# VHH binders against Profilin-1 (pfn-1): the designs that were tried, part 149

Target 1, 132 residues: Profilin-1 (pfn-1), of Caenorhabditis elegans (q9xw16)
Amino acid sequence: MSGWNAYIDTMTAAAPSIKRCAIVGAADGSVWARTEADNVFKASEEELKTFVALFNDVTQVPAKGADIEGVHYVVPRTEESLIFGKKENTGFFAVKTKSAVLIAVYEGPNEVAAQVRKAVESMQTYLNNAGY
Short names: E, the ipSAE of ESMFold2; O, the ipSAE of OpenDDE; V2, 0.75 times the mean of E and O plus 0.25 times the DockQ between their complexes.

## First folded at step 20 (VHH)

Design wj12 (from wj1 with T104H; framework vhh_6fv0_2; at its last look DockQ between E and O 0.81; V2 from the best seeds 0.68)
Fold by OpenDDE, look of step 20:
Structure wj12 (fold): chain B 132 residues (1-132), chain A 123 residues (1-123)
Amino acid sequence: as target 1 above (132 residues)
Amino acid sequence: QVQLQESGGGLVQPGGSLRLSCAASGFTFSTYDMYWVRQAPEKGLEWVSTISYTGSNTYYKDSVKGRFTVSRDNAKNTLYLQMNSLKPEDAAQYYCAKWYDIFHGSFGEFGSRGQGTQVTVSS
C-alpha cells in the first residue's frame, strides 16, 4: 500500500458513509490514490482534468454544476478551496491542498454530510501542513 | 436531547471476550454513522471503530482488527462492539459516539458520548 492509500483509508475510517474517494493532482487531475475493489473510484482522466480546473474559479461552479464519474451534481456551495456537490441522497466534497485535490463521494441522509466534510477538511489541513 | 448509554464492560482475563452495547435515544439513530472510542489511564482518547448508518461499512483500529466486531441494530437504536481475544492493552473506558474527529481525538459541537463502560483485562 502506497503512502497515499493510507490517507484514503484514514478518510474512509473517519467518515464511513464515504462510498468512493480519490486523491488527485491539482495541476492535471492525475490519480495518486483511490478507493478500489467494491468501492472503486471511476472518474476518467479527462473528467478529473476538467474537475480540478474548477478550482481556478470556484465562483462560477454553482452556475455550471460539476461532473464526477459521469454523474452531474448541483453545487450548492463553494469556498476558495472547497466544492460541495449534491444529487438526491448522494453528494461529494472536494477540497484543494497545495498540490492535490481530495474528492469524497458519499451516500446517505444529510446528517452524514457534516462528518464527510470534516474528514476531507481534516485531511486537507494535514496535507497542507506536510507541504502537499 | 441526545442520550447514549454504554454497558457490557467488566473484568476478564487475557484472551477473554466482552460484548459492549450502546443504547441511543434523542435522535434518529438510523441516519448517523456511529463510533467507538476508548480512553486508558494516562492516555488520550483514541478511536477504535466506526460503522456507517446502515451498517454496510465498518472500520477498525489496526490493533483491534480481527478481534473486534462493530455492529448495529437500527430497529433497537443500539450499537454493539464484540471484543474477542482481549489483551491487557485493551483495558480502558469505552464510549460510543454519534460524531467523532479521529484526526484530533475530539467530539466537537456535534459529538456526544455517554458515561462509558469500563473494560479491565487482568490475569
Scores: ipSAE 0.549, ipTM 0.802, lowest interface PAE 0.9, mean pLDDT 93
Fold by ESMFold2, look of step 20:
Structure wj12 (fold): chain B 132 residues (1-132), chain A 123 residues (1-123)
Amino acid sequence: as target 1 above (132 residues)
Amino acid sequence: QVQLQESGGGLVQPGGSLRLSCAASGFTFSTYDMYWVRQAPEKGLEWVSTISYTGSNTYYKDSVKGRFTVSRDNAKNTLYLQMNSLKPEDAAQYYCAKWYDIFHGSFGEFGSRGQGTQVTVSS
């Protein structure tokens, strides 16, 4: 597969409780790569365009939450390049790089959420240092 | 006081099998994804396998796929690695860990690990 698909594979191996994930363009939400087959990341292009625009002002996000794959998440707080959402025993972490947004949807306890966050932030650093 | 203790290593011939165990204590084992990592003499750390906290998702380095099987028993707080069809390149000190950063090739501060167990494959 292409180079971007390899990053999806590595991220799921790095945090095995990730159920679905994607790399999308930060400017327009276009899908560069995503989990496929029996665990397809199914967010629409319209939803992704709206989602990545949240990074234009992350301080507004806790008041309204965020939607991914047609699921509404509560966003308790944000950081400049990080949005995370919670719904029941599931959640997501999303981080922005220079040109992309990395999105990981997971299920599990807080300990697993911490591991998923570390994996996503590690990839964020890796891509930023590579110029992406 | 996270404690991880690996065992089950030893000397085997090429094509042989070993089953590694990792006994965990000092944390709630059943709520953590777990990792197997290895290090050959004078080489860096190498990710081998990852298993989700329930055991339902498993991942392997390409060179061990089909030969190694990771599993866990949450009732016994134990992680396992069944290694079949062992090759000389599998010889290493094997560690289980609570975290491993595949992108940067390190355990980091979060990645508690044991002292490891040695796997030697005669060539």
Scores: ipSAE 0.734, ipTM 0.877, lowest interface PAE 1.0, mean pLDDT 92
ESMFold2 (binder alone), look of step 20: mean pLDDT 79; pTM 0.798

Design wj13 (from wj1 with S56Q; framework vhh_6fv0_2; at its last look DockQ between E and O 0.82; V2 from the best seeds 0.83)
Fold by OpenDDE, look of step 20:
Structure wj13 (fold): chain B 132 residues (1-132), chain A 123 residues (1-123)
Amino acid sequence: as target 1 above (132 residues)
Amino acid sequence: QVQLQESGGGLVQPGGSLRLSCAASGFTFSTYDMYWVRQAPEKGLEWVSTISYTGQNTYYKDSVKGRFTVSRDNAKNTLYLQMNSLKPEDAAQYYCAKWYDIFTGSFGEFGSRGQGTQVTVSS
């Protein structure tokens, strides 16, 4: 297991309603780590390249939404380093660090979304402090 | 208001077993992920286990993997922690929580826990 896989495990332990998640390069969308096996994160390289580019101007993202794993999400909220997508009982939180983008896809009621957000934001803070 | 009540703690010998329970009320238990945490004397609060709202996903601290099993009964609004092969280092006050930040080791603004149940492991 790579060092980045440990961070995947930490996020899923922090928010067990995360179905799939990945850590990708902020510059090119390259996958550094992702959930595997029954919970494999399925986004293609081309899709991730497009996704990470959304952070270049998050103010435009709510108008057009975002695609992850071939699924289109509406985007009710963006912040400087955060994109929140929603579709029915599923959603995702994506946060940007100095060099990475963390993506967590979750399924469940709205009550679990707050915990998922906290998990990815806490990881964001940790990685930023570590220089990543 | 949110209420959590832990029970099932006690004194056991090394290698013994306990089953903790947590009775929940005051919120829709079946829609929340739940956590077990513990605090040993002169140590900080530490995460032990997490279970998703459906019970499908479970996660454990490395030191308890293979020995502890978290489960839940949403119809009974109850969280469980089966503890087998107990070790002296497992001795602590055990708490269930509706919200817990494993990164900071805190319950945060939205966190709730009960009074806890004491687990002692001694020969």
Scores: ipSAE 0.882, ipTM 0.933, lowest interface PAE 0.5, mean pLDDT 95
Fold by ESMFold2, look of step 20:
Structure wj13 (fold): chain B 132 residues (1-132), chain A 123 residues (1-123)
Amino acid sequence: as target 1 above (132 residues)
Amino acid sequence: QVQLQESGGGLVQPGGSLRLSCAASGFTFSTYDMYWVRQAPEKGLEWVSTISYTGQNTYYKDSVKGRFTVSRDNAKNTLYLQMNSLKPEDAAQYYCAKWYDIFTGSFGEFGSRGQGTQVTVSS
């Protein structure tokens, strides 16, 4: 899995306060790559199917929040291809490309959250331009 | 006003060592992940190393792993890069930055970085 794993490695290097991240299929939530070892991204297949389906209508998500890795997040805002979740001093950014959803779970202050968002959106653009 | 000031560059022989420093002011240094980036003459920008705001997570370009060590002292608002076993291919202007986009190879429109410090490796 060296190809997709390289994107996981690049994402964590680009925003080092990312705790865990994954690239999953937009249609079914299947895991293409994720952080491993002591920082395993541990969402189940069923949870990921439910999560990626949120992108079918992002306008409904702020009212109910989102679950990932068994953690419930408040979703203060969405954009057509982006969901931001927040819980205490942790959060996630998830973005949708043509074929995939990128999920990054971070911990840190608002300044770090902004850096994480920039990294995730830059990879989103890169993958879209590559046809994914 | 955000300011980043690199220092510690110089001329060394292959196998030599240098320690770069980056003094930060005008922003809350301890709440930002930080980046080291370099540029050889007439070349594009090249990511070197990244360190998290706590200093707990560090990452390196493969070609410098085991030779370079990034660190930070949040009490002194200073970022460091210890460079050992220097090679001719390490010669470049070295920048510290609040942001670097690894995917586009740029600091971006509002990226903040210092003026850089020159590292020269010669015979």
Scores: ipSAE 0.781, ipTM 0.894, lowest interface PAE 0.9, mean pLDDT 92
ESMFold2 (binder alone), look of step 20: mean pLDDT 84; pTM 0.852

Design wj14 (from wj1 with S56T; framework vhh_6fv0_2; at its last look DockQ between E and O 0.77; V2 from the best seeds 0.82)
Fold by OpenDDE, look of step 20:
Structure wj14 (fold): chain B 132 residues (1-132), chain A 123 residues (1-123)
Amino acid sequence: as target 1 above (132 residues)
Amino acid sequence: QVQLQESGGGLVQPGGSLRLSCAASGFTFSTYDMYWVRQAPEKGLEWVSTISYTGTNTYYKDSVKGRFTVSRDNAKNTLYLQMNSLKPEDAAQYYCAKWYDIFTGSFGEFGSRGQGTQVTVSS
């Protein structure tokens, strides 16, 4: 297991309602680590390249939404380094670090969404402090 | 208000077993992920296990993997922790928690825990 896989495990342990998640390069969307097996993160390289580019101007994202794993999400909220997408009982949180984008897709009631956000933001802080 | 009440702790010999329970009330238990944490003497609070709101996904601290099993009964608003092959280093006050940050070891503004139940492992 790579070091980046350990971070995937940490996030899923912190927020077990995460269904799938990935750590990708902020510059090109290259996959550094992702959930596998029954919870494989399915986004293509081309899709991820487009997704990470959303952080170049997050103010435009709510108007057009965001696509992950072939699914279109409404984007109710963006911050400088955060994109929140929602679709029915599913959603995602994506946060940007110095060099990476963390993406966590979750399923469940609104109560679990806050924990998912906290998990990815905590990882964001950790990685930023580590220089990533 | 949120109430959590742990039980099932006690004194066991190394290699023994205990089953902890946590009775929850004051919130919609079935819609929250739940956590077990513990604090040993002169040590900080540490994460032990997490279970998703449906019980489908479970996660464990490395040192307890294969020995501990977390489960829940949403119809009874109860969280469980089956502890087998107990070791002296497992001795601690065990807490169930609603909303726990495993990165910082904090319950934050929205977190809650009970009074805890004492687990002692000694020959």
Scores: ipSAE 0.889, ipTM 0.937, lowest interface PAE 0.5, mean pLDDT 95
Fold by ESMFold2, look of step 20:
Structure wj14 (fold): chain B 132 residues (1-132), chain A 123 residues (1-123)
Amino acid sequence: as target 1 above (132 residues)
Amino acid sequence: QVQLQESGGGLVQPGGSLRLSCAASGFTFSTYDMYWVRQAPEKGLEWVSTISYTGTNTYYKDSVKGRFTVSRDNAKNTLYLQMNSLKPEDAAQYYCAKWYDIFTGSFGEFGSRGQGTQVTVSS
């Protein structure tokens, strides 16, 4: 779907320390778009189904962490529609919209992480306002 | 207080080159991704280029790719934009920024951008 690929391109341009990202269906984790080529987002179908289900109760996530692309992250904080995972100098932000979950895996210090969060939340707002 | 100061603008003929500089102070420059944004008279803000905090990832608006090169020198707290093969459509006030929201077309918080430097391309 070339329309969803444009959102991937915009997100990586908006936060250049994003290494990989994806837009997946909130109900089943199906991939609508993802980074490809030499930086492919490599989460399995089963892993994504488990991952998006974390949004059913984000309050349980800090106790157990989260897995994406076979990597286990500590989840120091969550919000109703946001999960932040951290491992060393890398991390992810995931946000839920009405229909989708946006996942961005980044590398960098906390200042960069804040910029990545802003980009992901701006897209979340855009998609929610568009009915997604 | 955060300060960003652009320089290097001026008047050039079509096909000419300019090198913009952005001097940063009041924050840890080397830990932020940085942005170049421009605004032509009576037009909205337009994203131009983005560079990661290490300088290793760069992105460009399609119409400037191959002509513009963003770079940074973290030891000098300076961001650069080398502009080659300039066209009349590139004429604008150019801003460097600590953040720019591509989705809303706006800068972020107070102190997130400089005052800008004017690039004028003769017709």
Scores: ipSAE 0.779, ipTM 0.894, lowest interface PAE 0.9, mean pLDDT 92
ESMFold2 (binder alone), look of step 20: mean pLDDT 84; pTM 0.847

Design wj15 (from wj1 with K98R; framework vhh_6fv0_2; at its last look DockQ between E and O 0.81; V2 from the best seeds 0.82)
Fold by OpenDDE, look of step 20:
Structure wj15 (fold): chain B 132 residues (1-132), chain A 123 residues (1-123)
Amino acid sequence: as target 1 above (132 residues)
Amino acid sequence: QVQLQESGGGLVQPGGSLRLSCAASGFTFSTYDMYWVRQAPEKGLEWVSTISYTGSNTYYKDSVKGRFTVSRDNAKNTLYLQMNSLKPEDAAQYYCARWYDIFTGSFGEFGSRGQGTQVTVSS
């Protein structure tokens, strides 16, 4: 297991309603780690390249939404380093670190979303402090 | 108000077993992920296990993998922790929670826990 896979395991343990998640390069969307097996994160390289570019101007994202794994999400909220997408009983939180983007796709009631957000934000803080 | 009540702790010999229960009330139990956390004497809070709101996903601290099993009965608003092959280092006060930050080791502003149940492992 790579070091980045350990971070995937940590996030999923922190928020078990995460269905799929990935750590990708902020510059090009290259996959550093992702959930696998029954919960394979399926976003293509081209899609991820487009996705990470959304962080160049998050203020425009709510108007156009965001696509992950071929699914279109409305984006009710953005912050400087955060994008929140929503679709029915699913959603995602994406956060940007110094060099990476963490993406967590979850499924479930609204009550689990807060824990998912906290998990990715806590990982964001950890990685930023580590220089990533 | 949110209430959590842990039970099932006790004194066992090394290699023994216990089954902890957590009775939940005051919130929609079936829509929350749940956590087991423990605190040993002179140690901080330590994450033990997490289970998704449906029970479909379970996660464990490495030191308890293969020995502990978390489960839930949403119809009974109850969380369980089956502990087998107990070791002295498992001795602690065990808490259940509907919110826990495993990064900071805190229950946060949304967290609630009961009074806990004591697990002692000694020959």
Scores: ipSAE 0.889, ipTM 0.935, lowest interface PAE 0.5, mean pLDDT 95
Fold by ESMFold2, look of step 20:
Structure wj15 (fold): chain B 132 residues (1-132), chain A 123 residues (1-123)
Amino acid sequence: as target 1 above (132 residues)
Amino acid sequence: QVQLQESGGGLVQPGGSLRLSCAASGFTFSTYDMYWVRQAPEKGLEWVSTISYTGSNTYYKDSVKGRFTVSRDNAKNTLYLQMNSLKPEDAAQYYCARWYDIFTGSFGEFGSRGQGTQVTVSS
């Protein structure tokens, strides 16, 4: 499990406007790794189970929005393996791999959001190619 | 019209210091996270440091932590890298960039970078 913490460190270095992030199991939302200390990713097990289940049919997500860390986000759009949520000047990107869901919560303008998306999708590809 | 121009490289003895600058134009510098990347002769690209668009979050490759400091001045559209306690393994062409993919080790299709500035450390 400490090996997964290295991916959290790499994500934050790759997109430094990420405020919190986590890697969770795609089947049950169990936390494999997350940002800790002063920027702890705080989502309940039930919230994460509900969240990862959104990937079972992403086309229904924009109508409902999504909750992470007790915060409700508008979901303007989805793709087969990606959910993007917005609230004010913050947002999240979440992507699904074969075994996991990567969640990154960021703050910043649209230009920063695009950089965060690139980082999250790059890790998604890396993990899929490694069999995760 | 995105332009990035590095400067401040040179020859230094081990233990010496250099300060690199990166002048940015043709885009809104203050809304982008920025990256320092280096390449030694006949080697691949190596990520060095990343700084958030406000300058509030900074990250470093382990081998340079405590020796290098990244900073930015958004009023001057300039990115900096202060390099202290330089070692022979730090010798490389240094690039500033608007994107670098740490997972693939490349600038990728969307990366913008300057021509670089050479740092040489003579032992």
Scores: ipSAE 0.752, ipTM 0.887, lowest interface PAE 1.0, mean pLDDT 91
ESMFold2 (binder alone), look of step 20: mean pLDDT 81; pTM 0.820

Design wj16 (from wj1 with K61R; framework vhh_6fv0_2; at its last look DockQ between E and O 0.92; V2 from the best seeds 0.82)
Fold by ESMFold2, look of step 20:
Structure wj16 (fold): chain B 132 residues (1-132), chain A 123 residues (1-123)
Amino acid sequence: as target 1 above (132 residues)
Amino acid sequence: QVQLQESGGGLVQPGGSLRLSCAASGFTFSTYDMYWVRQAPEKGLEWVSTISYTGSNTYYRDSVKGRFTVSRDNAKNTLYLQMNSLKPEDAAQYYCAKWYDIFTGSFGEFGSRGQGTQVTVSS
């Protein structure tokens, strides 16, 4: 395998309105791969540890929202393996796999958001089927 | 209803160029990221290029980088693919699409696409 960064490249190609994304360990938020260069995904170790822990009980998340890269998002609702947040014309989708959390930060209208969601869910399914 | 119509295919010699067009109607073209996908007889569907809804971000499969350029004109509801330095390996039916799932290699549930346009490169 060319490494976890190949999945980052595929995600950005699959949903080109993703501005930044990362794959992090579900247990501790450790960064396995992320967008780099001018679009560095900048979340801190502490922030990511807090963020992935939200998946321990997604029902608590809408009441408090979620923080990624120091940005606070409103979380209108959650699903068992999906948390998404909104802030103006931007947002994020985060999905949990067996071993990882995929995080994608995007900008665009609702139609683009739906395409981003579909891309992250497709990768979620792919990784789960591969045992990750 | 969603309609996508590809055009601009044809027969070309190796090293030649073609420009494909995709006319879109029945949806708000300017709010969707768009995809070019191709299919050759001995291969399944193959992702070629993706462009963001504003046109500001573009991505290409490795084998076409530097030779193909995707663009869009949101005022004309049209998606384009400029193909230069064409190779026999590029011969395929080319589709524009509103969605393509790179991981499954399929258009999926949201797989609105046109009928395609044939690109043939002499061998």
Scores: ipSAE 0.729, ipTM 0.875, lowest interface PAE 1.1, mean pLDDT 91
Fold by OpenDDE, look of step 20:
Structure wj16 (fold): chain B 132 residues (1-132), chain A 123 residues (1-123)
Amino acid sequence: as target 1 above (132 residues)
Amino acid sequence: QVQLQESGGGLVQPGGSLRLSCAASGFTFSTYDMYWVRQAPEKGLEWVSTISYTGSNTYYRDSVKGRFTVSRDNAKNTLYLQMNSLKPEDAAQYYCAKWYDIFTGSFGEFGSRGQGTQVTVSS
């Protein structure tokens, strides 16, 4: 197991309602680690390249939404280093670190979404402090 | 207000078993992922287990895998932790929580916990 796979395991343990998640390069969307087996994160390289570029101007993202794994999400909220997408009872949180983008796709009610956000932001803070 | 009440702790010999319970009220229990956390004497808080709001996904710290089982009954607003093959190093105050920051070892303002239940393992 790579070091980045360990961070995937930690994130899913911190928020068990995460269905799939990935750690990708902020510059090019290259996959550093992702959930596998029954919960394979399925976003293509081309899609991820487009996705990470959204962080170049998050203010425009709510108007056009965001696509992950071939699914289109509305984007009710963005912050400087955060994109929140929503579709029915599913959603995603994407956060940007110094060098990476963390993407967590979840399923559940709004209460679970709040827990997922906290877990992803905690990972964000941890990685930033570690220099990543 | 949110209330969590842990119970089921006690004194057991090494190799023994305990079943912890956590009674929840003051919030919609069935819509929250739940956590077990413990604190041993002279040690910091450490994550033990997490379970999804439906119970479909469970996670454990490595040292308790194969020995501990987390479960829940959403109809009873109750969280459980079955602890088998207990070891002296499992002795701690055990807490249930709505959230726990695994990275910082804290419950924060988002999480709530009860007073905990004491688990002692001694021959």
Scores: ipSAE 0.855, ipTM 0.917, lowest interface PAE 0.5, mean pLDDT 94
ESMFold2 (binder alone), look of step 20: mean pLDDT 83; pTM 0.837

Design wj17 (from wj2 with D101N; framework vhh_6fv0_2; at its last look DockQ between E and O 0.25; V2 from the best seeds 0.00; counts 0 for: pae O 10.1 > 2)
Fold by OpenDDE, look of step 20:
Structure wj17 (fold): chain B 132 residues (1-132), chain A 123 residues (1-123)
Amino acid sequence: as target 1 above (132 residues)
Amino acid sequence: QVQLQESGGGLVQPGGSLRLSCAASGFTFSTYDMYWVRQAPEKGLEWVSTISYTGSNTYYKDSVKGRFTVSRDNAKNTLYLQMNSLKPEDAAQYYCAKWYNIFTGSFGEMDSRGQGTQVTVSS
């Protein structure tokens, strides 16, 4: 298991509502690690390239929405380094570190979203402190 | 103060079953994800299973999938681990724990766990 896979495991263990997640390069969307097997993260390289570019101007993202794994999400909230998408009983949190974007796709009622956010933001803080 | 007390361990033969319990007190049990971890001799602490605060979502270590089932009774403040088809490599001290530290930015540590319960698998 690569070091990045360990971080995937940490996030998924911390928030069981996370169904799939990935760590990708902030510059080009290259996949550093992703959930696999029964919970395979399915976003294409082209899709991820487009997705990470959303962080260049997050203020425009709520008007456009965001696509992950071929699914279009409404984006109710953005922050400087955060994009929150929602679709029915599913959603995603994406956060940007110095060099990476963490993406967590979750399933469940609205109340689980807070826990998912905390999980990815905790990892964001950890990675930033580590220089990533 | 947070208190966790594991029970249900014992000696079983390969292929046997055990049901572990964890009695929780000192915190609002129904609002926390709970998890089982284990430590075998000369090995580090390893994650076994996680269950969401409502019980609606569960996670398992790959090596125990299909054999172990985690559940909880929030009315009784109790966490369970049903272990079937036990293997020698499952032998370890088993702990229940509350997952809180990650939300404060501290990874790799668990805030609270009990004394543990010993599981031995031997023919």
Scores: ipSAE 0.006, ipTM 0.235, lowest interface PAE 10.1, mean pLDDT 88
Fold by ESMFold2, look of step 20:
Structure wj17 (fold): chain B 132 residues (1-132), chain A 123 residues (1-123)
Amino acid sequence: as target 1 above (132 residues)
Amino acid sequence: QVQLQESGGGLVQPGGSLRLSCAASGFTFSTYDMYWVRQAPEKGLEWVSTISYTGSNTYYKDSVKGRFTVSRDNAKNTLYLQMNSLKPEDAAQYYCAKWYNIFTGSFGEMDSRGQGTQVTVSS
């Protein structure tokens, strides 16, 4: 179909503590690819549209937190193209490329979170270099 | 100091088996996802397998799927790779690692991997 499913496979292999992930359009939150089957990424189109809009001003996000899959996360830090959300032993990293937002939901300690961040940022760089 | 020590390599005939071990120290092994990576002449680094910090999620390069099994024993700080039905193309130096960047094909930091163990498959 879209050909984006290979990137989902690569991201989960790159950071195996990722529980669910997705690649969505930066403009509208449309799902280009996501984890499926028994670990389906369960965010509505309306929620994703709201979520990707957070990248229009990431400086506002730590004060409000972020919602994904109906779960509210505190956001301890952001960068221009990265949002990190945390809830107990789970969290997410989201990064924006030229055309897309990559979202990875993980479970694990801070050391795992750092590995997940490195995987997500590596794919961000890869897609940006490819023009996406 | 982070230390990873691979062992269990050797010479095996095609179709044979080897079990690689990776002894970890100097970091909290049970809080890291772990990686097996190999390097043969002329091919560069090649991702082989990844395992989550609990051992609950495992992934394999397609060409080794069904033949190789990654596992870990967090109480012993040890990572394993059981390699069955070995083929000449599996011959390589095998590394265990705290990190491997699948997207760039690199370890990033020298302390992210061990010194490796050699697997040789005789034709």
Scores: ipSAE 0.761, ipTM 0.890, lowest interface PAE 1.0, mean pLDDT 92
ESMFold2 (binder alone), look of step 20: mean pLDDT 82; pTM 0.822

